Miniprotein binders against b1l550. Designs and how they scored, part 1

Scores and structures below are computed, not measured.

Target 1, 279 residues: b1l550
Amino acid sequence: MRLPEELLERARDIHSEAPSHRIKLDRVGSFGLKVPVEFKGFLLLAEADVWVSLPEGRRGVDLSRQVEAIYELSNPPKDPFSLCREAAISLLEKLNYADSSGVSIRFDAPLQDGESLKYYGVEISSIASDEIINKIRVEILGMTACPCTAELIRAYKSSEIAATHTQRSLGILEVSTKAEHPDPDKLASIIERAMSSPLRTYTKRPDEGGLVIRSLSNARLAEDVVREMIHLFLEEFGHLPEDTHILAAVRSMESVHMHDIYAERSFSLDEIRKEISSH
Structure headers, positions and changes below count from the first letter of each chain, unless a header shows other numbers.
F, E and O stand for the ipSAE by ESMFold2-Fast, ESMFold2 and OpenDDE, each averaged over both directions (binder to target, target to binder). V2 = 0.75 x the mean of E and O + 0.25 x the DockQ between their complexes.
[cut] stands for letters that were removed.

## First folded at step 9 (miniprotein)

Design T4
Fold by ESMFold2, fold request of step 23:
Structure T4 (fold): chain B 279 residues (1-279), chain A 81 residues (1-81)
Amino acid sequence: as target 1 above (279 residues)
Amino acid sequence: GSPELKELIRRAERLLRVARLILKYLGDPEALERAKKYLEEAEEIIERLAEEGDPELLEQVDKLIKELEELARKLEELKKQ
């Protein structure tokens, strides 16, 4: 059932009124929208958030225009980076009272794993004001092996047992930059190479043995993984603008504990270069 | 300056911002046509501000004029490509 359009002539336009308290808002948005994206030959279901700033003199946001901005651009499906950038600009076109806009798009990215697939988490954002700031967050699981327990076992009664506790660890890289979004596969690769070993969807027996030996031979604390992620990131992406901001983190689901361990470092490229060169 | 003139300045600034974003990050012919429309609307507002000649807003209006001229040149360069 549709209401008569004639009622609109008698109703106030609530959104265009001045608010009773003239306070600007930084983000007013529609969150959890489902949108299709095309990523590296895959058609994926993504989740999107869209928002704009709201000036102190405007009571509300035209919500339908906000949702329209991204859905008009998502059909037919396109790559998520173009969708993100174009929607951020479209928000400012359609909501002409806003001074800034933002779009976030989240999806699980496929990654080749032998003859199978595995997936890692991706969230991209574009925030538009006088320019666009691009943000990407990548999350991927790997394996870590504890070096402390490995050393204790090695020392036990002249034992040659190579053993320690191992666990899944979630590696995180988040990059905010004025440049294009870094390739999420390269970020995922950096995280995996910083771990004691990658995770596999399945292994054949010879490969399983090799995986275990690798993890024990590359025992690393969560802190060491974060440092290695930063080192590898600088090798691959040190050319990005100096004000590029990075967060590197690990959440380790320690197999011998009831709780997780967390390590992180955030920095700008300029900041970390000065820190390294001062040593 | 009057609240009306300050609001006109904010409107012009937002139009120029959107045009700048389109010209910098988009390049398709339909996007460029939208940028042209926004620049034309901004031009009308800026001309009214310049004709009013409010001495308290002179620097802000001059900045808008320079930005409009810069973006108009960039639009014409992109349309040739």
Scores: ipSAE 0.627, ipTM 0.886, lowest interface PAE 1.6, mean pLDDT 91
Fold by ESMFold2, fold request of step 23:
Structure T4 (fold): chain B 279 residues (1-279), chain A 81 residues (1-81)
Amino acid sequence: as target 1 above (279 residues)
Amino acid sequence: GSPELKELIRRAERLLRVARLILKYLGDPEALERAKKYLEEAEEIIERLAEEGDPELLEQVDKLIKELEELARKLEELKKQ
């Protein structure tokens, strides 16, 4: 049942009123929307958040226009980067009282794994004000093998014992830049190459043995993984603007502990280049 | 300056911002036509502000004029492509 449109003439427009406290808000939005996206030939169901700034003199945001901004652009489905950018601009067009807007899109990205697929987490954002700042966060699991325990076992008896604890480790790269979003597959590849070995969706017995041997040959501390992520990132993306901001992190679910280990470094490209050249 | 003039400045700034974003990040003909309309709306506001001549707002109005002229040139350049 649709209510009569004549009610609009009698009802107050609550959103356009002044608030009782004139305080601007940084983000007022609709979160947890489901939108289709096309990513590298796959049709995926993504989760999206949309928001705008709200000036001190306006009581509320027209929330239906926020939702309209992204859904109008999602049919037919398109790549999530274009959707993100276009929706951020559309928010400012539709909500002409806002000084900034933002869109975040989250999905599990398929990744080739032999003759099968695996996945990794992606969250992209476009934040529009005087220009667009693009953010991307990639998370992928890998395997780490502890070098400390490996050395203790080697020293305790002989080099004939090749053993250590292994665990899943979550690698994280987050990039904020004025340039286009980095390719998430390349970010995921950087994280996996920094680990002791990648994880596989499935393996046959000989391949499983090979993964374990590779892990032992590439034993790494969580700190080593973070440093390697940064090194590989700089090789591939060192061309980005100097004020690009990066967070590199690992959360390692250590198999011999009741708790996780976490290592993190954030930096701008100009900062890290100065740091490296000083040594 | 009056609250009315300050509000006109903010409205012109938002129109120019949207036009700048469209011109920088979008390139399709429909988007360029929307940018043209926003620039025309901003121009009307800026002309009114310039004719008011409020000395406290001269710097802000001058910035708006320079930005409008820059964006108009960018729009014409993109249409030639």
Scores: ipSAE 0.540, ipTM 0.853, lowest interface PAE 2.0, mean pLDDT 90
Fold by OpenDDE base, fold request of step 23:
Structure T4 (fold): chain B 279 residues (1-279), chain A 81 residues (1-81)
Amino acid sequence: as target 1 above (279 residues)
Amino acid sequence: GSPELKELIRRAERLLRVARLILKYLGDPEALERAKKYLEEAEEIIERLAEEGDPELLEQVDKLIKELEELARKLEELKKQ
C-alpha cells in the first residue's frame, strides 16, 4: 500500500534539515547496486556504488536521486567507462548541494583463453569535483615459482631443472588519472607478463607440463613481479599525465605457508621518473 | 558576508562546476542545453550577489563572473561545432 500523497505534503523534509553537528561528510551513497553494462561484446551485471559529498549544513542525502542517476543512464546498457563519468556528473546535477561525487563499477571481465574463457577482476571509477579523476583497478591471478627454493634444491640435487614451490599469485594494478581510463585488458596483460606464467582455464597434459616448466624457468619473487609490472607499465602507459598515481602490488598465496606474501609500490609518474633518472 | 550570501556563492560555484564538467566531458546537444541552463541560473545568483555589494565578497564575486564568462564562451564555441 502506497502512503497517500497528502501525507507527504505534511511531512517535513528530514534530509534538508540542519544536522545536530555541523560536519561535512566526504561520501554518502548507495553501495552494492546491480547495473547492466556492455563490455567487450558481453552484457554483464555489474556491482555499482554511487556517492556524493554532504555539506555541513545538510542532515542527509536524497538517496533515491542517486539511484535514479545511474539507472537512467544504464538503459540501454553502455560501456562502464562512459557510465561512470556520466553518472558522476549526473549525481552533481541531481544533488545540487554536493561538491563532489563518485561512481564505482565492479565486475569480472572476460578474457579469451584459447577456446575457453578466463577472467580478471576490474573496478572502474570516476570521481567528479572541479575535474574528473578516473580510476581503474585490475586484479588477475597468475602463477609464480620461488627462485630461492629452486636454487637450494639445485645445489642439493645437482639437477638442471630444480623443483620449487609454485603458487597462485594475485597481481594488482590501480591507476588514478585525469586522463581517460587505461585499457583494462592491457593492464591485465602487464600483470600476466610480470608473473612466472599465466594461468590457463583449459589445459591438456602437454600444455600443463609446458606451463609448469615455463614457471620454473622463469622463477620470480613477489618483489620481482612488482618491479616487472612497474617496468612494463611505464613502457605502455608512460604517456599519461605526470600526476597520474599508480599502485602496483602482488599477493602471493604461498603454497608452503598458511599466510600470503605481499609486495607493493605506490608512486606517481613524476616520482618514478625522478627515481629512475637518479641512477 | 552573511550566511545567506555565503550560501549563494556556494550555489553559484556548484552550478558553474557542473556546467564546466558537462562542457568538458560530455558535449552532446542535450548536455549543452543542460549546461546553458546551469549557467543561466548561476548568472542570476551572481547578479544578486553583485547587487548586494558586500565588500568582503567582492573578490569571490569577481571570480565567479570571470568563470561564468569563460564557460559561456566555451558553450558558444561548442554550439558552433
Scores: ipSAE 0.743, ipTM 0.914, lowest interface PAE 0.6, mean pLDDT 93
Fold by OpenDDE base, look of step 12:
Structure T4 (fold): chain B 279 residues (1-279), chain A 81 residues (1-81)
Amino acid sequence: as target 1 above (279 residues)
Amino acid sequence: GSPELKELIRRAERLLRVARLILKYLGDPEALERAKKYLEEAEEIIERLAEEGDPELLEQVDKLIKELEELARKLEELKKQ
């Protein structure tokens, strides 16, 4: 049943009313929308969040306009980077009382692994105010081998290739910048290269053996992985603005413990360069 | 200044902000037309503010005028490209 338009005209606009408490809100929006995006030749269904700020003198946000903003720009499907930026601006246009807006898009990014696919998690965001800040978070699984156990076994049995426990580890790179979003494939590659070995969707027997041997020969602590991620990031993305902020982290799902090992470093490019140059 | 005049200032600031973002990050012909519209709306508000002549708001109004002029110049530059 559709209500008669005449009844709608008689209804007060609740959203435009003064609130009982005049307090500004930082983010009001719709979370968990599904939007199509085009990424590396794939059409993907992504999860999206859209929000704006709400001034102290307005009771509510026109949520329908937020939803319209992102879906209008999602047809035809486009790259998630452009979609985030354009939608963030569109939100400010459509919601003329907002001082800031934001869009976040999340999906599993396909990554070719021989004739199969692996993936990494990606969240692409743009926040608009006086300028646009672009944010990207990449998460990808790899494998780590423990150097401590390896050293103990080496000392005990004098083996050239010391056995050690291995586990899956989640590597995380989050970048916030005034520049364009960094390439998520490059970020994923940095994470994989920082670990003992990448994961493979499928392996032939000889390849599997080689993968394990590589892991054992490149044993790394979670701390080592984070430091390597930072090092590789600086080599690849050192051209970004100095105020670019980075979070590098690893969560190692340790195979000998019930708990995970976690390591992280948050930094700006300016800060980390000064730190490294001082040694 | 009166609450009404303060709200006009905030509205002008938001219009100029949106125009600035469009001009900086989009720049396609349709986007430029939208930016033009926002600048025109901001101009109307600024003119009204100037006519009111509230001494407490003079500095803010002068800032808005300067920003409007800068964005208008940028718009014209982008239209020639």
Scores: ipSAE 0.771, ipTM 0.921, lowest interface PAE 0.6, mean pLDDT 92
Fold by ESMFold2, fold request of step 23:
Structure T4 (fold): chain B 279 residues (1-279), chain A 81 residues (1-81)
Amino acid sequence: as target 1 above (279 residues)
Amino acid sequence: GSPELKELIRRAERLLRVARLILKYLGDPEALERAKKYLEEAEEIIERLAEEGDPELLEQVDKLIKELEELARKLEELKKQ
């Protein structure tokens, strides 16, 4: 059943009223939308959030217009960066009482892994007000080998064992910038290169042995991985605006502990350059 | 200034903001045409504000005029390219 359209003339427009408590809201939106995107030749189903600011004098947001803004732009599917930027602007066009808007798009990005595929997590955001701030978060698993245990085993004089504990570690790079979003594949590559070894979807026994030997030869603490991620990021993306903000982090699922280890550093490009040049 | 004139200022500010975002971050002919329409709407509002001549709002109206002129020049540059 569809209600008669004529009722719209008699019903109050609840959204355009003033609220009982005149308090502005920072984010009012539609979260968890399913949106098709085209990424590096793949057609993917992404999850999207869209929102606008709401001034203190307006009771509600026109939620159907929010959904229209992103769905109109997602058909036909396009790359998630263009979709994010265009939708953020479209939200301000369609919801003319808002002072800011935002769009976040999340998906698992396919990555070539020999003859197979693996994946990494991506969240892309564009936040529009007087200008657009672009954010991207990349998460990918790698393998780390503990150098402390490796040294302890090496120092064990009766031991013929070349070993240490290895574990999955989740590497995280998050970038907030006024420039274009960094390429997520490059961010994922930075994280993987900072690890002791990448993870593979599958390997034959000789390749698996090589991967493990590589990780043992490249043992790193979680702290080492974070520092290496920052070093590699600066080599590739040091040209971004000086007020670009970065978070580099590792959550290591330590195989010998019941709990995870976490290391993190956030910085602006201006801050880290001054820090490095002073040493 | 009257509440009505303050509301017109906010409307003009939002129109100019959207036009600025389009001109800075988009550039296709369809987007530029949308920006043109927003600038025309903002211009109409600014003309109404200028006709009212409210001395308490003079500074705000002058800022709107400057921004409108800046964005109009930018639009013309982009349309020529």
Scores: ipSAE 0.599, ipTM 0.876, lowest interface PAE 1.7, mean pLDDT 90

Design T4
Fold by OpenDDE base, fold request of step 23:
Structure T4 (fold): chain B 279 residues (1-279), chain A 81 residues (1-81)
Amino acid sequence: as target 1 above (279 residues)
Amino acid sequence: GSPELKELIRRAERLLRVARLILKYLGDPEALERAKKYLEEAEEIIERLAEEGDPELLEQVDKLIKELEELARKLEELKKQ
């Protein structure tokens, strides 16, 4: 049942009123929207967050316009990179009192694994103000083997390949840049190559044995994985602007403990280059 | 300056900002028409601010004029492509 339109003319515009306290808000928006995107030939239902800033003199944001902005641009479905950028701009157009806007889109990205698919988690964002800052976060699971336990077992029982505990480890790369979003498949590849071994959606007996042996022969601490991720990132993406910010992290779901091991490094490209050159 | 004039400055800045973003990141024919509209709206506000002649706002108004002119040139360059 729609309320009579005549009653709407008598209603105050609550959003345009002066607030009780004149304070700017950084983000006001709708979180957990579902929007279709096209990615690598797949149509995916992604989760989206949209927001704008609110000036000190305005009580509220017209949230319906935010929802309209992203859905108008999502039909027909397009790539999430363009959708984020275009929607961030559209938010500033539709909400002419906002000084900044942002869009974040999250989904599981398909990744080819032989004749099957595996996946990585991705969050693609664009934040608009005087310029657009593009942000991408990639999360993918790999396998790590502990070198410390391997060394203890080697000392006890001489073997070319020492047994050790193995676990799933979540690798994370987050990049914020004024350039275009870096390729998420390349980021996922960097993370997998930094692990002891990748995970597989399916394994045949010879393949499974080989995967485990490779992991044991390439035992890595969580700290080793993070350092390797940074190294590989610099090789692939060292051409990005110097003010590009990176978070490299690993969460290892240790199989001998009830808790996880976590390691991270946050840095800009200029900062890390200076650090490496100082040795 | 009066609160009203300060609000006009903020409005002009936001219009120029969104026009700049469109011209820099989109640049398709429809987007260029939107940018043109925002520049025209900004121009009207800037003209009003200039007519008021508030001494406290002269520097800000001059900055807005310069930004408008730069974006207008950029728009014309992109339309020829």
Scores: ipSAE 0.746, ipTM 0.915, lowest interface PAE 0.6, mean pLDDT 93
Fold by OpenDDE base, fold request of step 23:
Structure T4 (fold): chain B 279 residues (1-279), chain A 81 residues (1-81)
Amino acid sequence: as target 1 above (279 residues)
Amino acid sequence: GSPELKELIRRAERLLRVARLILKYLGDPEALERAKKYLEEAEEIIERLAEEGDPELLEQVDKLIKELEELARKLEELKKQ
């Protein structure tokens, strides 16, 4: 049933009313929208969040206008980086009482693996105020081999290539910068290279053997993986602004335990450069 | 200043902000026309504020004028490209 339009004209605009408590809100929005994006030649259905700030003198946000802002820009589908940036600005244009806005887009990114596909998780965001801050989070699975167990077995059996337990590990890189979003494929590559070996969607027998041998020859603690991720990140992305903030983390799904091992480091480029130079 | 004049200042600041963001990050012809519109709206508000001549708001109004002039120059530069 649709209400008569004549009755709607007589209704109070609840959103424009003064609130009972005059308090500014940082984020008011719609979360869990589905929007089409174009990424690396794929048309993907991504999850999206959109929000704006709300001043102390206004009761509510026009949520329908937020939804319209992102969908107008999503047809035809475009790259998620441009979509985030343009939608963040459009939100401030359409909601003229907001001082800040934000957009976040999440999807599984395709990554070529021979004739098959693997993937990584990505979240692309833009936050607009006086300037735009761009944020990207990449998550990809790799394999780690434990150096401690390898050393124990080597000592016991006197083998050149010691057996050890291996497990899947999730590597995470999150970057917040006033520059453009860093390339997510490069971030995924850094994470894979920081682990004992990458995962493969399929392997032939010789390749499978080689993958395991590579892992055994490059055994790493979760702590080693995080440190290597930071090192490789600085080599590839050290040109970003000094106020760029990074989170490097790993969650190792240890095959000998019921629980995971987690390690992380949060830092700015300025801070980490000072730390490394002091050694 | 009066609550009304303070609200006008906030409106002008938001208009200048969106214009600045458009000029900095978009810059396509359609975006430039939107930025122009926002600058014109801000100019109208700033003119009203200047006419009121509230001594408590002079510094803020002067800041808005400077920002408007800067963004107007930037708009003209981008239109010539």
Scores: ipSAE 0.745, ipTM 0.915, lowest interface PAE 0.6, mean pLDDT 93
Fold by ESMFold2, look of step 12:
Structure T4 (fold): chain B 279 residues (1-279), chain A 81 residues (1-81)
Amino acid sequence: as target 1 above (279 residues)
Amino acid sequence: GSPELKELIRRAERLLRVARLILKYLGDPEALERAKKYLEEAEEIIERLAEEGDPELLEQVDKLIKELEELARKLEELKKQ
């Protein structure tokens, strides 16, 4: 049913009124939008959230304008980083009462894996106010091999048996910076290289044996995976602004336990450099 | 200053902010044309504020004029590229 358009003349504009309680809001938005994106030659269906701040003197947000801001820019599909940045600015253009806006875009990113593909999780955002702050979170699975059990087994048989428990581990890098978003493939590579070995979509038996031998040669504690992720991140992205914030984490699904292990470190570039130079 | 004049200052500040973001983070000709429009709208508001000559707002209006001039120069610089 379509209501008569003439009612618009009679109805109050509820959104532009002052609220009964003059309290500003940090994020008012539309979440879970589906948008197409073009990423490295792939057309992907991504999930997006859009929001603006709401000043104390305004009762509501024009939500249709929020949705309009991102969908106008998503057809034809474009790369998610440009879409994120452009939509964040467009929100401030369309909703002129806001002092900040934000856009987040989530998708599964393809990676070449031999003659096949594998995937890792990406979430990017751009938050605009007096400037734009860009955030990216990358998650990818790898393999870890326990060095403690490996050493115990080695000692038991005088290095005759090379064995330990191995498991999937989820590596996480999250970066918040005033610079452009770091390349998600480079972040995923850093995570994989910090692990005992990467995971493969499939292997044939000779390759599988080699992968397992490599993982045993690179046995690492979850704690040391996080440390290696930080080391590799600093080598690749140490040029970012000093106030760039990073979270590096691993959740290891330990094959011999009924629970997971978790290790995490958050820091700014300035803070971690001072810590390292003090040793 | 009157509430109406303070409202005009806020409108000019927001227009200049959006233009600044466009000029800093976007560079395509269509975006630059939008920034030009916002600067023109801000200029009209700033001229109205300057004509009012409210002594309580003179410092804020002078700041807006400086920002408008800086952004206009930036726009012309980007259009040369």
Scores: ipSAE 0.610, ipTM 0.869, lowest interface PAE 1.5, mean pLDDT 90

## First folded at step 17 (miniprotein)

Design n2
Fold by ESMFold2, look of step 18:
Structure n2 (fold): chain B 279 residues (1-279), chain A 111 residues (1-111)
Amino acid sequence: as target 1 above (279 residues)
Amino acid sequence: SPELIELIRRAARLLRIALLILKYLGDPEALERAKKYLEEAEEIIERLAEEGDPELLELVDKLAKLLELLARALEELKKLGNPDAIEEAKRLLREAYELIRELREELRQLE
C-alpha cells in the first residue's frame, strides 16, 4: 500500500536535477482540480488550474506543493477571487525556483431571474510575477433579433408586422487588468443589456409576449451587440488602468442558418480611447 | 562570483515575494509572513556586504535600498486603517516596484 519511506534516502531527487535540455517552461501545473468556493452566499464546486514557471536549470515541479497551495487556502471555502490571488502568491512561496505563478478558477455563477435562477459562466485567474495580473472571462446567453429581416418584413407590410428571426447568442467579456477583478455580475449585466433581450428560465404567455416585443424593438446584429458591450463596458469600467485589455465577442446561433456567426473585438483602454477620439 | 550572484537572486526573490504580499494582501498574518521574508533577505544582504565583490556592489546597494523601502512600507501598513499611512505605504511600494524591475533586468543580463 505504502512504500517504505527509507527509499527516499536512496532514490535520486529527479525533480531537482538539471534537465537534459536546458529550456525554461512557461507553465507547468496541475489542471482540473475540484475546489469548493463561496460565491454570493452559494457554496459551489469550482474547477481550478495551478501552475508555475520552470527555470531552465530545474527538471521538474514539486506537484504536491502546487496542489497543497490551493487546497490549504480552500478549506474552509471562501470567495473565489481571494482564493485565486492568495493561491498565486502561495505558489511562489512554496516553489522557490518559480519566477511566476498562475491560478485559474472556473464556476457557474447563479443569477437571480425573477423568482427563479439562471446561470452564467465565470473563469477568473491571477498571474503573479513582479505584480499580479487579474483576468476574468464571463459568458452568458441572451436573445438577438435580426434587424435585416425585420426591415424586409416592415417594407413588405409598411411596418404593420413587427417580426424577424430570433436566436440564442453567447456573449463574452474577457478582462485582463492590474486592478482587482471586475464584478462578474456587472459584466454579465453588460452582456445581457447589449442583447436584444435576456433569456429567461421560464415565462408565462403575457411575459413571453413582452419579451419577444422587447427583442423586436431592440433588434441587433452580432456586430451591434459587440459594439454595445464595449460602450457599456467603458461607461462602467473606463476607470481601470490604461493597459487593461478587453475582449468582447458574440457567437450567434442564427436560427435560419446551419452555421453560427461570430464577431469579436479586442483592445486596451488606451487603444479604444484613441480610436473613439479620432471620430 | 556565481555563488554571490545566486545569493543576490535569492535576496531579490524574497523581497519580490514580500512586495507582492504587502501590495496585494493586508491582513496581520500576511504582514508577519512578509516580515519574515524581509528578515531572511536582510541576512543574505549582510553576507553579500561582508563578502564584498566590487563588481556586484551596485546590485547589493539596490537590494539594501529595496529592503529599506519594504521595511518602511510594512511599518506603515501595521498602522491598520490610517489613511496617511496607507498612502505612504503605496508610495513606498511603487518605488520598490520600480527598483525590483531594474534589479531583475540587470540580473537577467548577468544570466
Scores: ipSAE 0.700, ipTM 0.893, lowest interface PAE 1.2, mean pLDDT 90
Fold by OpenDDE base, look of step 18:
Structure n2 (fold): chain B 279 residues (1-279), chain A 111 residues (1-111)
Amino acid sequence: as target 1 above (279 residues)
Amino acid sequence: SPELIELIRRAARLLRIALLILKYLGDPEALERAKKYLEEAEEIIERLAEEGDPELLELVDKLAKLLELLARALEELKKLGNPDAIEEAKRLLREAYELIRELREELRQLE
């Protein structure tokens, strides 16, 4: 049953009313929207969050306009980077009382793995105020081999390749910058290269054996992985603005323990450059 | 007057949106939208100038300068394919950004 449209003329605009308490809100929006995006030739269904700030003198946000903003821009489907930026600006255009806006888009990104596909998790965001801050978070699984156990086994039984336990590890790079979004494939590559070995969707037996041998020969602590991620990031993305903020992290799903090992470093490019140069 | 301050705020908002469009989108449709916002802001600024409130002169001058910067940036961005024009537009937009930031801070202090 649709209510008569004439009722809208008689009804109070609740959103435009003064609130009972004059308090600004940072984010008001719709979370968990599904929007189509085009990414590397794939049409993907992504999850999206859209929000704006709410001034202290306004009771509520016109949420329907937020939803309209992103869906208007999603047809035809476009790349998620442009969609985030355009939608963030559109939100400010449509909601003229908002001081800031934001869009976040999440999906599994396809990554070529020989003749098969693997994937990484990606969240692409843009936050608009006086400027746009672009944020990207990449999460990809890899494999780590424990150097401590390897050393113990080597000491116990002389072997050219020391046996050790291996586990899946989730690497995370989050970048916030005033520049364009960093290439998520490059970020994923950095994470994979920082680990003992990458994971593969499809392996033949010789390839699987080689992958394990590589991992064993490149045993790394979770701490090593994070440091390597940072190092590789600086080599690839050192050209980003100095105020660019980075989170590098790894969660190792330990195979010998019931718990995970976690390591992280948060830093700005300026900060980390000063730290490294001081050595 | 409270009414004139609201006009200043409105003009500042329009110019801010125009800045964002010019800086981050730059496609022909976006440029046309930015132009419309600039035109609307211009009308408000002209009205403010006509009112001649001495307490608001500095703010109105800042709005006018901001409008000029953005209008020039728009014209440069319309020159598609000229690297020099793009760089000039970027320069103008940087200056506009700083001015908007300043203006917004001043407006917050008036609240």
Scores: ipSAE 0.700, ipTM 0.877, lowest interface PAE 0.8, mean pLDDT 92

